VH-VL binders against o46895. Designs and how they scored, part 2

Target 1, 223 residues: o46895
Amino acid sequence: MGSNKIKNLVQYEIQDFVSLNKMDTKSHDSLNLNVSKKSRYLLHRVLTNQLINNRSGNACTKTRSEVEGGGKKPWKQKGTGNARAGSSNSPLWKGGGVTFGPKPRTFSNKTNKKERLLALTTALYLKSNNTKVINLDNLDFTNLKTRDLVIKCSNLIENYKKDQKILFVAEPTASGLWRYVKNISNVDLIYTTGLDLKKILQAHHIIFTCKALNDVKEVFNEQ

## First folded at step 11 (VH-VL)

Design k2
Fold by ESMFold2, look of step 12:
Structure k2 (fold): chain C 223 residues (1-223), chain A 125 residues (1-125), chain B 111 residues (1-111)
Amino acid sequence: as target 1 above (223 residues)
Amino acid sequence: EVQLVESGGGLVKPGGSLRLSCAASGFTFDDYYMHWVRQAPGKGLEWVGEIYSSGSWTDYNEKFKSRFTISLDNSKNTLYLQMGSLRAEDTAVYYCARESFTLEDWGPGSYFDYWGQGTTVTVSS
Amino acid sequence: DIVMTQSPDSLAVSLGERATISCKASQSVDYSGSSYMNWYQQKPGQPPKLLIYDASNRATGIPARFSGSGSGTDFTLTISSLEPEDFATYYCQQSSDWPYTFGQGTKLEIK
């Protein structure tokens, strides 16, 4: 059996990143996001599989999980605080949490493409009230300073706090943005060709470029 | 210091309505699931429902889904439980609880690390 | 719903002695070697307090005399040397399936 899903329309106003002014009413965009009825269980299952697949040394296992909503629930690791201080792509950062001790056997679980896609759209829906869309067309990356980027992010986000994590979602052709984002410890970037459930869930705020939003519409049209 | 303070309990007649509040301090609702859990006199604990800190997602124990609504006011850092069509069996102490929910790499928490003192709802004629 | 059954319903134990509380789930709360089982302590007139999460991890500030163990459907909370403040009611709680459910409680009394 599978999970039932509900389609949810999320609307965004498009803001010019340079001026941070709202555009007129004709400058709106939206996403139709499929959301799992068992959203937390799906998210934890897919996230757990992502963490397992990132680890070296998984052995061949015969354990499979076939039940999403039955007797199995969020796979999580919890312990002492794990601060997101450095690069989000660092292997040390990804492996820094509390890990389980020796077990009777190690496990490997597969996550299919449709399940991963539903987890991504579900996670984006959960973050929808903290998601902004910006237009970057007027931004000159050759004259941009990292400090200016930080200030503009803080002005874009209502009641911004310095310890909040920001995730940019950009089209693959926006490579100039990476140069500045990589130098800011609480800001990360993913591209629409490599949507990452862990990074979406870790973000306090998500900022799409207009082009990235259009890209994800195509990705999410696969149902 | 994390603190949760419930209020709004009292004596109501069957069929009545009541709105409970849970004022939070020492944290903001960002990246948390907030929960309502109740305890009938001399009985154990019963999960009522949850809301994600953004306000975009709620889920309920099926027995309450038609009568109870959970909501948030982020400007007041306050969680609400709107209860309608109250019955005698709804008599209980109602707790708000915070689920430790970190999105750091290894997923959100599924245990309740902070609880309020509870507010008592008594439903009787 | 996953039914959580604690044993015993009450337990009388002397100060300084060991107390053991059992919790059985109606179906497994495990996946890939991790168990989604938590333990809480509750004193009269107070809210519950988290002791153990994910079967065996002590919450922040919980003394080492508290330990949890078990997997699958069978779980145990152990208090190795009882102190006066440990006489309370203890609840297990599963977080593997919605609705989250609690055991009926085990009252720990002074013998």
Scores: ipSAE 0.218, ipTM 0.608, lowest interface PAE 4.5, mean pLDDT 76
Fold by OpenDDE, fold request of step 27:
Structure k2 (fold): chain C 223 residues (1-223), chain A 125 residues (1-125), chain B 111 residues (1-111)
Amino acid sequence: as target 1 above (223 residues)
Amino acid sequence: EVQLVESGGGLVKPGGSLRLSCAASGFTFDDYYMHWVRQAPGKGLEWVGEIYSSGSWTDYNEKFKSRFTISLDNSKNTLYLQMGSLRAEDTAVYYCARESFTLEDWGPGSYFDYWGQGTTVTVSS
Amino acid sequence: DIVMTQSPDSLAVSLGERATISCKASQSVDYSGSSYMNWYQQKPGQPPKLLIYDASNRATGIPARFSGSGSGTDFTLTISSLEPEDFATYYCQQSSDWPYTFGQGTKLEIK
């Protein structure tokens, strides 16, 4: 008998986003995370389910009965030299209906709450070495340029590459950050109210705001 | 031998607070989810919440999330349930329980293999 | 929430006879080939005692006369031959999803 989860305490260095290289602006925070003993399996399942659930299922073809036209036999049964035909909407004809074509359907595969949460915490743990925490309190959003944000990211992230995906995780009230992040092709932003497993897993680097980190802590501890 | 012993129950007025304790022996909390389950007089069992290890993970029944807090003291090997804003309907026997998993089962949960004797909480004006 | 419904609420059975208790979940409690359904026995003044876990496995120390069966949404606890100590209240419980939920209980009484 035992647990199917592993406890992990992750320590983060908090940096002032304005003065990233100043030691006096660094502090520390931590996040407790549960990790699945079968992390690959869990993440695969949850991610697959997420992808399945994201399918619209709106593909639709018309059957012979749904195609406009028909009703009259295209030609008489005998004496034409043509093959016998009953309707111009036959799937054998160009412009006819489609047999066994796609019809709208719902794609759903339910993942229980605990599994989803464990997947998120597992994913965050796996990305912990590539996760930074920043303080935005001193950042002036009114005078911030996209270029400045890129420079800050490059200074914050070790071995920064322009082709690597950076995921910002911010609090919902951090509306100013979105304005600048949206213009950077390799940078994405999610809010603590909508943690996305796919985005977390795809990210090469994750950047939390201090407030976002606290929100996540509360979510994990309260729900 | 695994043993769980609850304490801290008693009479409390509506709106009051109470802290329950569950002392564990024969095992450490490190590898187990610990739970609180309550049972109103003559009623069934109701899940309150869970905690894993040194408070690294907690989860609550939505009904209690705003009023109850689960915590651990590893140095004392003791589980706690802090209850606030108590109501008459909170009158119940409160049990602590250990959740265990089979080695081959990696699901979200398994079973409660050990229970405490329970401690009675009575909320009355 | 997964609602667990037991049937019957009470059952009177004679010593030596077979007792069957049903538990129905509002949705499937299966996960990855396992059924996360557990059965507990509770006697007056005592905490619940684990009888069956994962639908069909007897807990340590539980007599062979206790057995569990079922999958998906329908589960059954069977006591093949009732002994005097078996008269108690029985609860089913699912651990497939949060929150964990229990059946309302079935009181097994001596006929």
Scores: ipSAE 0.013, ipTM 0.505, lowest interface PAE 8.2, mean pLDDT 86
Fold by ESMFold2, fold request of step 27:
Structure k2 (fold): chain C 223 residues (1-223), chain A 125 residues (1-125), chain B 111 residues (1-111)
Amino acid sequence: as target 1 above (223 residues)
Amino acid sequence: EVQLVESGGGLVKPGGSLRLSCAASGFTFDDYYMHWVRQAPGKGLEWVGEIYSSGSWTDYNEKFKSRFTISLDNSKNTLYLQMGSLRAEDTAVYYCARESFTLEDWGPGSYFDYWGQGTTVTVSS
Amino acid sequence: DIVMTQSPDSLAVSLGERATISCKASQSVDYSGSSYMNWYQQKPGQPPKLLIYDASNRATGIPARFSGSGSGTDFTLTISSLEPEDFATYYCQQSSDWPYTFGQGTKLEIK
């Protein structure tokens, strides 16, 4: 699987988010992305591991008081009645057929990190034709409203549909942007310090800030 | 209802070129892998190649890689197969097919759940 | 390329009888606990139709008389009681590695 890497240069046109008019259409930036030739299997494996880790935490957190008002039996983490969870006649697990269980922390962390970085770059490459880069330098936060952000997204993205998910990727210091994004149900935000594979895969459109693109170059150079 | 309709087949001389179309309805290409598969007269099925819906990824059966190009137009919900330097052995029915896997849900599996009716290409001098 | 070999090339069977078609891959088609082996039915003048995916799962709308089994390199398609509409050509297909490949086909004929 690791021998099935392809390195790709992806170029992006930079757009001014405020005006969406460009004085010079030649402004561009780029990313070098490693891409797995077996992307579907890689993405499934990495995302399944991410979901297993989340499910293990969730499965351990509930108490009798959290589930019921004090007179009902607690949730069973194994099958109910005559069945066993994960190995019985029960329906398939939503996490792609995986079973619960912690992985060895030390060895798994090294393998997962390298594999997770390849999954992130692979996902970004696959989404690259639906990815835009914006310049926020001229954005006036004092007069920007949530409705205006929706209009600007619809102008930035050709043939935009409101039910399509948009993911902003921003630098950690762009906290002003979160205040507007949080109020829009089909728009989400991640920071370059916390790239999230599931959110990247779920997004139909991805919008980087210029500074976020530069941050991401450093993250992927650590591969 | 998901439908795939191929068109653009016909008679072509050796060395010629032809572009096939596959019009999709009942779904959009968003996050699907689309494929071309062919079948020579009286023969079995042969995978030609694939494209991810964004257009960022293509892959081909090596025997076609230099002569065939897969592309799509999301605004028309249409998949294309550009065929060049055609040979008599390229005579076949060409099908488009949708793969079940999607990136947004990262997939129930990897199989062809929908096929078009096919379009016939005949290469004869 | 993973070579898919079906056996037999043709099979003549009476209505109501059982038919079994085998498919052998030149290398394992298993990945992460799943077998990436699919079966298709094709009638003359029609495109292939999905029957079985991931070795053993029937596609939506496929009658219970069709079943698939196997793992690794060896797979079978079984039709428990043949109906007149089952006389067709059957193809196995692997989706574990590129290029995706098909078996040469098995023609099921009425005896």
Scores: ipSAE 0.376, ipTM 0.679, lowest interface PAE 3.5, mean pLDDT 78
Fold by OpenDDE, look of step 11:
Structure k2 (fold): chain C 223 residues (1-223), chain A 125 residues (1-125), chain B 111 residues (1-111)
Amino acid sequence: as target 1 above (223 residues)
Amino acid sequence: EVQLVESGGGLVKPGGSLRLSCAASGFTFDDYYMHWVRQAPGKGLEWVGEIYSSGSWTDYNEKFKSRFTISLDNSKNTLYLQMGSLRAEDTAVYYCARESFTLEDWGPGSYFDYWGQGTTVTVSS
Amino acid sequence: DIVMTQSPDSLAVSLGERATISCKASQSVDYSGSSYMNWYQQKPGQPPKLLIYDASNRATGIPARFSGSGSGTDFTLTISSLEPEDFATYYCQQSSDWPYTFGQGTKLEIK
């Protein structure tokens, strides 16, 4: 398969989240995103691995030896007219153990770090047209209402629809934002320490904080 | 209903330029790879190139990379093929095609699910 | 580039009979357990029409008499019982690597 990889410079307009309509508060930033012709396949692989890794694996059934009771033989071996039975905990009995049932296990599928990064950069690149960057420096979280956040999002995003998924990507220290985002059904928040490919791909719109964008830049520049 | 309609074909002299258009309806280009494929008279199919995300990604058959340019106009939902330095061997029916994936847009398998009727380009002195 | 070679170039078959077309790739078109081979039907004056994708999956609206098989480098398109509308040119196409490439085509004619 072809290995062509390209580096793309994506430019973002930075908007002040408090005064979205003030042109004077707008700035620009950029992000270098690596993309490959094989990115489509890679995205699938990385996503699949992520889903696999997210499996809990906690399903548990009890075998005949683990089911409580059943110590006494139900009936004598011969002379009863019944089928032979050794225990009431037999899997053949109602309430008995389960033969070859699920047991707790760990699902894991390793993904190469470079592949993961390439998948993330590719995903962000593909979502670049639906990505906004905001400055939160002037935002007072103490007086902010959830409704206000929704209004700001509606003003920030062209053709905003309430049913569309919005993903906020923030720096880990942006704890104030979580308090408001958690109550909005179509808005999710992730931190730069935990970029989630699935959430990026599922998002209709992505909103980066300036600090988050810088964090991401540092990570991607190490590629 | 998904529909692709090519236009812009015609007679052109060697060394000339021509711009083909593919108007799409029933879907938007935002989430699809769009392709140009050509077919010379009585010959097989030849992949020309692809474009994705309003021109953010393009790739070409090496044979055409220096002469052909693929672009999109999202406002018009139209795909373009700009051809330069045309040669007699460029005489063909040019098709636009939409690429789809087996597992949504990110699956491993892909195929051309919709094609236009094609537009004919004739390069002759 | 992956070279796709179809065989035969032309095939004459009677109505109701089975037709088999082969496509060979110069290298494997498999990736992660899937085969990225597609088949198209083309009639004169019409664009190609998707028949089979990923080696063995019928496209929407394609009759059950069409089937695809194969993996790696060797693939086969089979029409179990030919209908009058099935006489056309068939192309295999790989989507495993760029540039995408097509076979030279197999013309299916009525015997």
Scores: ipSAE 0.007, ipTM 0.526, lowest interface PAE 10.6, mean pLDDT 85

## First folded at step 12 (VH-VL)

Design m5
Fold by OpenDDE, last read:
Structure m5 (fold): chain C 223 residues (1-223), chain A 125 residues (1-125), chain B 111 residues (1-111)
Amino acid sequence: as target 1 above (223 residues)
Amino acid sequence: EVQLVESGGGLVKPGGSLRLSCAASGFTFDDYYMHWVRQAPGKGLEWVGEIYSSGSWTDYNEKFKSRFTISLDNSKNTLYLQMGSLRAEDTAVYYCARESFTWEDWGPTSYFDYWGQGTTVTVSS
Amino acid sequence: DIVMTQSPDSLAVSLGERATISCKASQSVDYSGSSYMNWYQQKPGQPPKLLIYDASNRATGIPARFSGSGSGTDFTLTISSLEPEDFATYYCQQSSDWPYTFGQGTKLEIK
């Protein structure tokens, strides 16, 4: 069975997020990515499973036995001119119980760990041309304004548009970044501990921190 | 002592391929950008490309990107330049050079601090 | 690409005299207060040798008679008093942007 996977090396230029100039940090890094030959199918399946698993399943209707009231026959069997009825809570009546209505249930569709990882690596590969890697070491979060972050993003990303979705991928310890990202409508932040396939696929641009990239490398190399 | 020694040069026909080597001693490739620079006879210097991070990153002059490949063998501490589809205009002395990129008090500095003696490539019918 | 243009292409100077070589960049090579401009000396049959880095800093082992100046797009290499070993070809080089580029070279000859 020919390998349905292709190994690709993606290389990134690391940019200083403060200056965004090439000469501040002349540094390069790379990421090994496994790519599925059937990328569309794999991504669709894994994404669908993710969406299914995100369902709350809390929809609940009351059956005739759960609806308040009833217990007495609304009228006698014969002589009233009305249709026969056994209870006021019958599903045939307004305000009655619901037959076979939704009940709370758990939606679970387990995705194989290897498939999930392959989907993530495939998605990252497909987004590689729109991915930037930044160094945050010189960024002072104490004096940073949300507006400044937007300006930096606009300078970092070629052909930036305000309506485009930007996804930051950071290390869990990058707590300062969240304070500035949370108020920007087109910018989202995820951590390496919780890579979200949906968010990766929806993003027009992806921005990795150097530390996040290293974390991801470790995870992918262990597979 | 830091030394760079190029080899692999010679006479090749147009359309042919050649692999150049640069053996480094006195240092490891870790944390250094290694470069290839060529010089045609009687002409100036032309940057070919660079490699970094033990071969994980490469960058090329757009002129050579489709024909030349730079690689590194850490076990041999040797830098390579694989050349394909050679043309007469590729006739030159090829140098390997080490780039020193450091952060000093007033900012980063970038220069070629060590050069090999060069190896001559002649492309002729 | 940043184009580096040296002037003159050739310069004849007598021993003991001052030599001045100019290098002009098509765009600024300055960043964060530093100029990413280097000067190299090349003798026949030898590789280039670093003379000046960051526009004005002498490399290790380079005599004091060599000096660099300039910023932005205009740079100058000066040899205050020429010695016999100074007759060579000199190149300016920018490291501000990729691809790295060199000047066409200036050949310094004995008058």
Scores: ipSAE 0.000, ipTM 0.526, lowest interface PAE 11.7, mean pLDDT 86
Fold by ESMFold2, last read:
Structure m5 (fold): chain C 223 residues (1-223), chain A 125 residues (1-125), chain B 111 residues (1-111)
Amino acid sequence: as target 1 above (223 residues)
Amino acid sequence: EVQLVESGGGLVKPGGSLRLSCAASGFTFDDYYMHWVRQAPGKGLEWVGEIYSSGSWTDYNEKFKSRFTISLDNSKNTLYLQMGSLRAEDTAVYYCARESFTWEDWGPTSYFDYWGQGTTVTVSS
Amino acid sequence: DIVMTQSPDSLAVSLGERATISCKASQSVDYSGSSYMNWYQQKPGQPPKLLIYDASNRATGIPARFSGSGSGTDFTLTISSLEPEDFATYYCQQSSDWPYTFGQGTKLEIK
């Protein structure tokens, strides 16, 4: 993979989130992104492995903090015992009392950590023309309302369509932002400690905080 | 109602340049890969290259990559093919096409679901 | 590059009879249990039209007389009972690896 990648410098305009309607001052920052020459093959492979591994019920074998996702186990696939197309909520099961529960197993697919990082940088490059960087330094979370966030997104993103998915990438200390994001169905948030390939690929727009951009520079520049 | 309409074809001398356009309607590029495919007179189909909707990613058939550039303008919903250093062998009908694949609903279905009518490029003295 | 070789180059068939076109890839076009092989029909002066995707699935609006089969490197398009509108050129195309490539085409003619 190392011989089949290209480094790309991506430049971002930094916008102050509070004063977006009067974009009277601008500065820039940049991110070096390694991009796979076989981007769609890599992305498809890594994304598929992520989805397979997320369906595993074997969370108790990952006790190190480096692999903690912080969330609940993935939604399991439905099974009914009777119907072909889905699950049943019936309290009575065929078989007279067999308890259905996840069985422990190890992951059957392992993704090279180098390959996962290359997939993340490749995906960010694919989205780079739809990525914005904002400065949150002047934001008062106690006075921000959900409608204000929607309006600010519409001003930040030219030709904003409310049904397009927006992904915020924020530093872990920006936990106040989640309170507002959770109320908007087309907006999601990830933290720099838990970059998620699926969410990056499915986002139409990505919004980094300045501090989050600095966090990922450390991660990606040591790649 | 999805339509792709190519334009900009015509007669050009060897060594010349030409820019083809493909105007899209009934959809926006969003998460699609857009392609150029050509067909020389009496010959088969040949893939020229692709561009991802953001404009940041392109990929080309190696035989064209030094002379051809694919770009797009999302505000105009228009795909472009810039052709330089044209040769007689570049005489063909040029089609733009949309690939069915997207990252939002990815799966094992990847084919050209919509094609334009084509625009003819003739390279001769 | 994955080379796609069709046979025959041309085929003359009477109305109501069966036509069979084969396509061989220089390497497997299978990935994750799917075959990335598509078939297109092209009439003179028109762009290609999708017939079959992923080796065997008919595209929307394609008559049942068209069918596809195969996996790995060997694929077949079959037209079970020819109609007048079926006389055209047919192309196989792989989408498993870049560059995407097409077969050279098979011209189906009225016998």
Scores: ipSAE 0.557, ipTM 0.772, lowest interface PAE 2.0, mean pLDDT 79
Fold by ESMFold2, fold request of step 27:
Structure m5 (fold): chain C 223 residues (1-223), chain A 125 residues (1-125), chain B 111 residues (1-111)
Amino acid sequence: as target 1 above (223 residues)
Amino acid sequence: EVQLVESGGGLVKPGGSLRLSCAASGFTFDDYYMHWVRQAPGKGLEWVGEIYSSGSWTDYNEKFKSRFTISLDNSKNTLYLQMGSLRAEDTAVYYCARESFTWEDWGPTSYFDYWGQGTTVTVSS
Amino acid sequence: DIVMTQSPDSLAVSLGERATISCKASQSVDYSGSSYMNWYQQKPGQPPKLLIYDASNRATGIPARFSGSGSGTDFTLTISSLEPEDFATYYCQQSSDWPYTFGQGTKLEIK
């Protein structure tokens, strides 16, 4: 199983979020990411387990995919083309690859910690060319407006389009940023203490703070 | 109107190299997997490889892994296939194709919903 | 890798008659009650065109004379009453495991 992953060094250019000055300097950081060779299978399986675990413990109520008569498959846990073609909202799925039937009190499926971490690093690698790292040291949260945040994001991201989802990943002490992010429909925030595979996979762009990047280096290097 | 247009094919000698392009219009690559599929004269379809829209992740048919590289340029909305160390058996029509799957809608099945018209590569002396 | 074997390699059929093309996978492409098998049509000088997805669902704009059936390892494409525009090469393709693979093709010709 250890041959089913590859370590990859990903380098990031660090930008000052206040100025967004992109000067030629030694302002880089890097992250070693373990990447699954069967990336889509792993990601789909762990994502499915996350969504099942987030459901309430309701009685047997079929998810959208179960109502359509389709089950899940092990790798490339893709449903019917009809659902994919007509929907940007993923339905809830049963975990564990090939499972069919009612699971009223067993909606939760556990994913081991190592598998979850490999999925997170694999997803971050998948998004690595659309990932930026920013320094927040000079940001005055009392002077920041939500409109200004939108403008800064549009300047930070080359060829940005307004329908693209942006995910900030921040250290827990950056709580001031959340006040503004919550008011922007295409921008979301997670903290390094609560990395979320679904949000990472569904983001078009990811923005780390420098401190958040340092936080995850310790977590991911424990793999 | 989703459209894929390949270009860059032509005659090349064995051992040579060539870069194919696939210009996309009517959609952006965001969250799609893009593919190259080839067809030798009088033969069937053969999957070459894929790339995720970010450009970070690729996967290849083992047959081509060491000689072919897939890349993309999101600013030009263009997919590329760099072919090196070309052999006579690489003579084929090369198609680019979009896979219907996305992580935004990671539901059911996957199929190739849009194909380009293809570009012809001929490897001969 | 999942090997897809089509039969026959070629088929000659008269206009208005039925054509049947089979595709056999080296292992099941069924998972959780769904069959991950697609069928494409290809005419000379053209790219493939999706006909059937998930074994039995017609793609948008595909005439009702085209139908797909099967499960597990055995799949069938049926054209119930051949029209002149149906003479082409047909490919099955599995999307259940990586890498995606195609059958070798079945050429449908006028008899």
Scores: ipSAE 0.572, ipTM 0.756, lowest interface PAE 1.7, mean pLDDT 78
Fold by OpenDDE, fold request of step 27:
Structure m5 (fold): chain C 223 residues (1-223), chain A 125 residues (1-125), chain B 111 residues (1-111)
Amino acid sequence: as target 1 above (223 residues)
Amino acid sequence: EVQLVESGGGLVKPGGSLRLSCAASGFTFDDYYMHWVRQAPGKGLEWVGEIYSSGSWTDYNEKFKSRFTISLDNSKNTLYLQMGSLRAEDTAVYYCARESFTWEDWGPTSYFDYWGQGTTVTVSS
Amino acid sequence: DIVMTQSPDSLAVSLGERATISCKASQSVDYSGSSYMNWYQQKPGQPPKLLIYDASNRATGIPARFSGSGSGTDFTLTISSLEPEDFATYYCQQSSDWPYTFGQGTKLEIK
């Protein structure tokens, strides 16, 4: 993608997730991000398309012909005092078919791969000030409690608030992390294989693993 | 009225350096991409690089990245092209151009809407 | 790099006649429903002047006799009826990817 973007080099401080308060354990890394010149427009379009595509489209009503019953005229045409009726399945009747009701359909709105990628990189750039990078190499997942994870997040994130959404971005092999984040209401986890624009945009804070950051670099540099 | 005026061109020896200037008037560099494009005598147009002040971003044709530097002085509303290690093949008219990024119904458009008159650089022994 | 190839390199056309210039890109220059293809006119001793942007839109002040068409990799600049001031060199340019690239130019001459 060309003239509709700018490039930004974002610097991240890498922290050991076990020793968050040790300044000597901190290192730095960077990510080159493409940013749309029309970020609001792009993000809106791509997000909308994502939402549209996520619609199930399974709403289904039965038409007159699909409703069970009918076949016999409910009453004779004249002499009953009732309104004329041809079928008990008429949409005018309770229990009858639905006229112009919803039918299963596929919701699809195409967004090209480049747009999606640019939206992701743009979103990540916009969240760069609220993005932390952590090293999980020293983390013992066997003895970690959910409470400990929350405490670590509170120490890692400046001005941490319990009502703010935290998004972890990890490598696919970081399966141990899921066990701890799944029970925290304001914490979500995605993998580098499935970066989700909606989740990125909704997040108040983003936490990358070092490996995830590297995965993302590879993906972004190949485009 | 938008106007771009290049200056700084001249005769320089191979291996030398030269700084070109592009004075802009009628607009500020904010929210615009500014570009350098050169044209060798009797040849086509070649993109040199760009700068975006709002994003503090520069990008270069890989051919020139090691030798050329683009910068802005917002206080003077002037665009610069610093050229080093000049070669005979760098002989050209150098244009500064403004990239317009306009909104359309279906998306943005990008084009060079304003050009300077160009300044001539001659590299010769 | 996206290579822009114009055809022909030179074109001789009589006054009042139609001129057609082709520009082919080595890869698609389309993005999000727009073609990042521009056409410029250049006269000797002058900088390029924008004629057409986004493949088919005339720039401000450009006469109606100039038109652009195409998408993807194939683009065309058409001058419906040539005027004396139209004899110049024309360039196509893509802005879809860096580096920005220009066609080699087409010199339009009077027949």
Scores: ipSAE 0.014, ipTM 0.536, lowest interface PAE 7.9, mean pLDDT 86

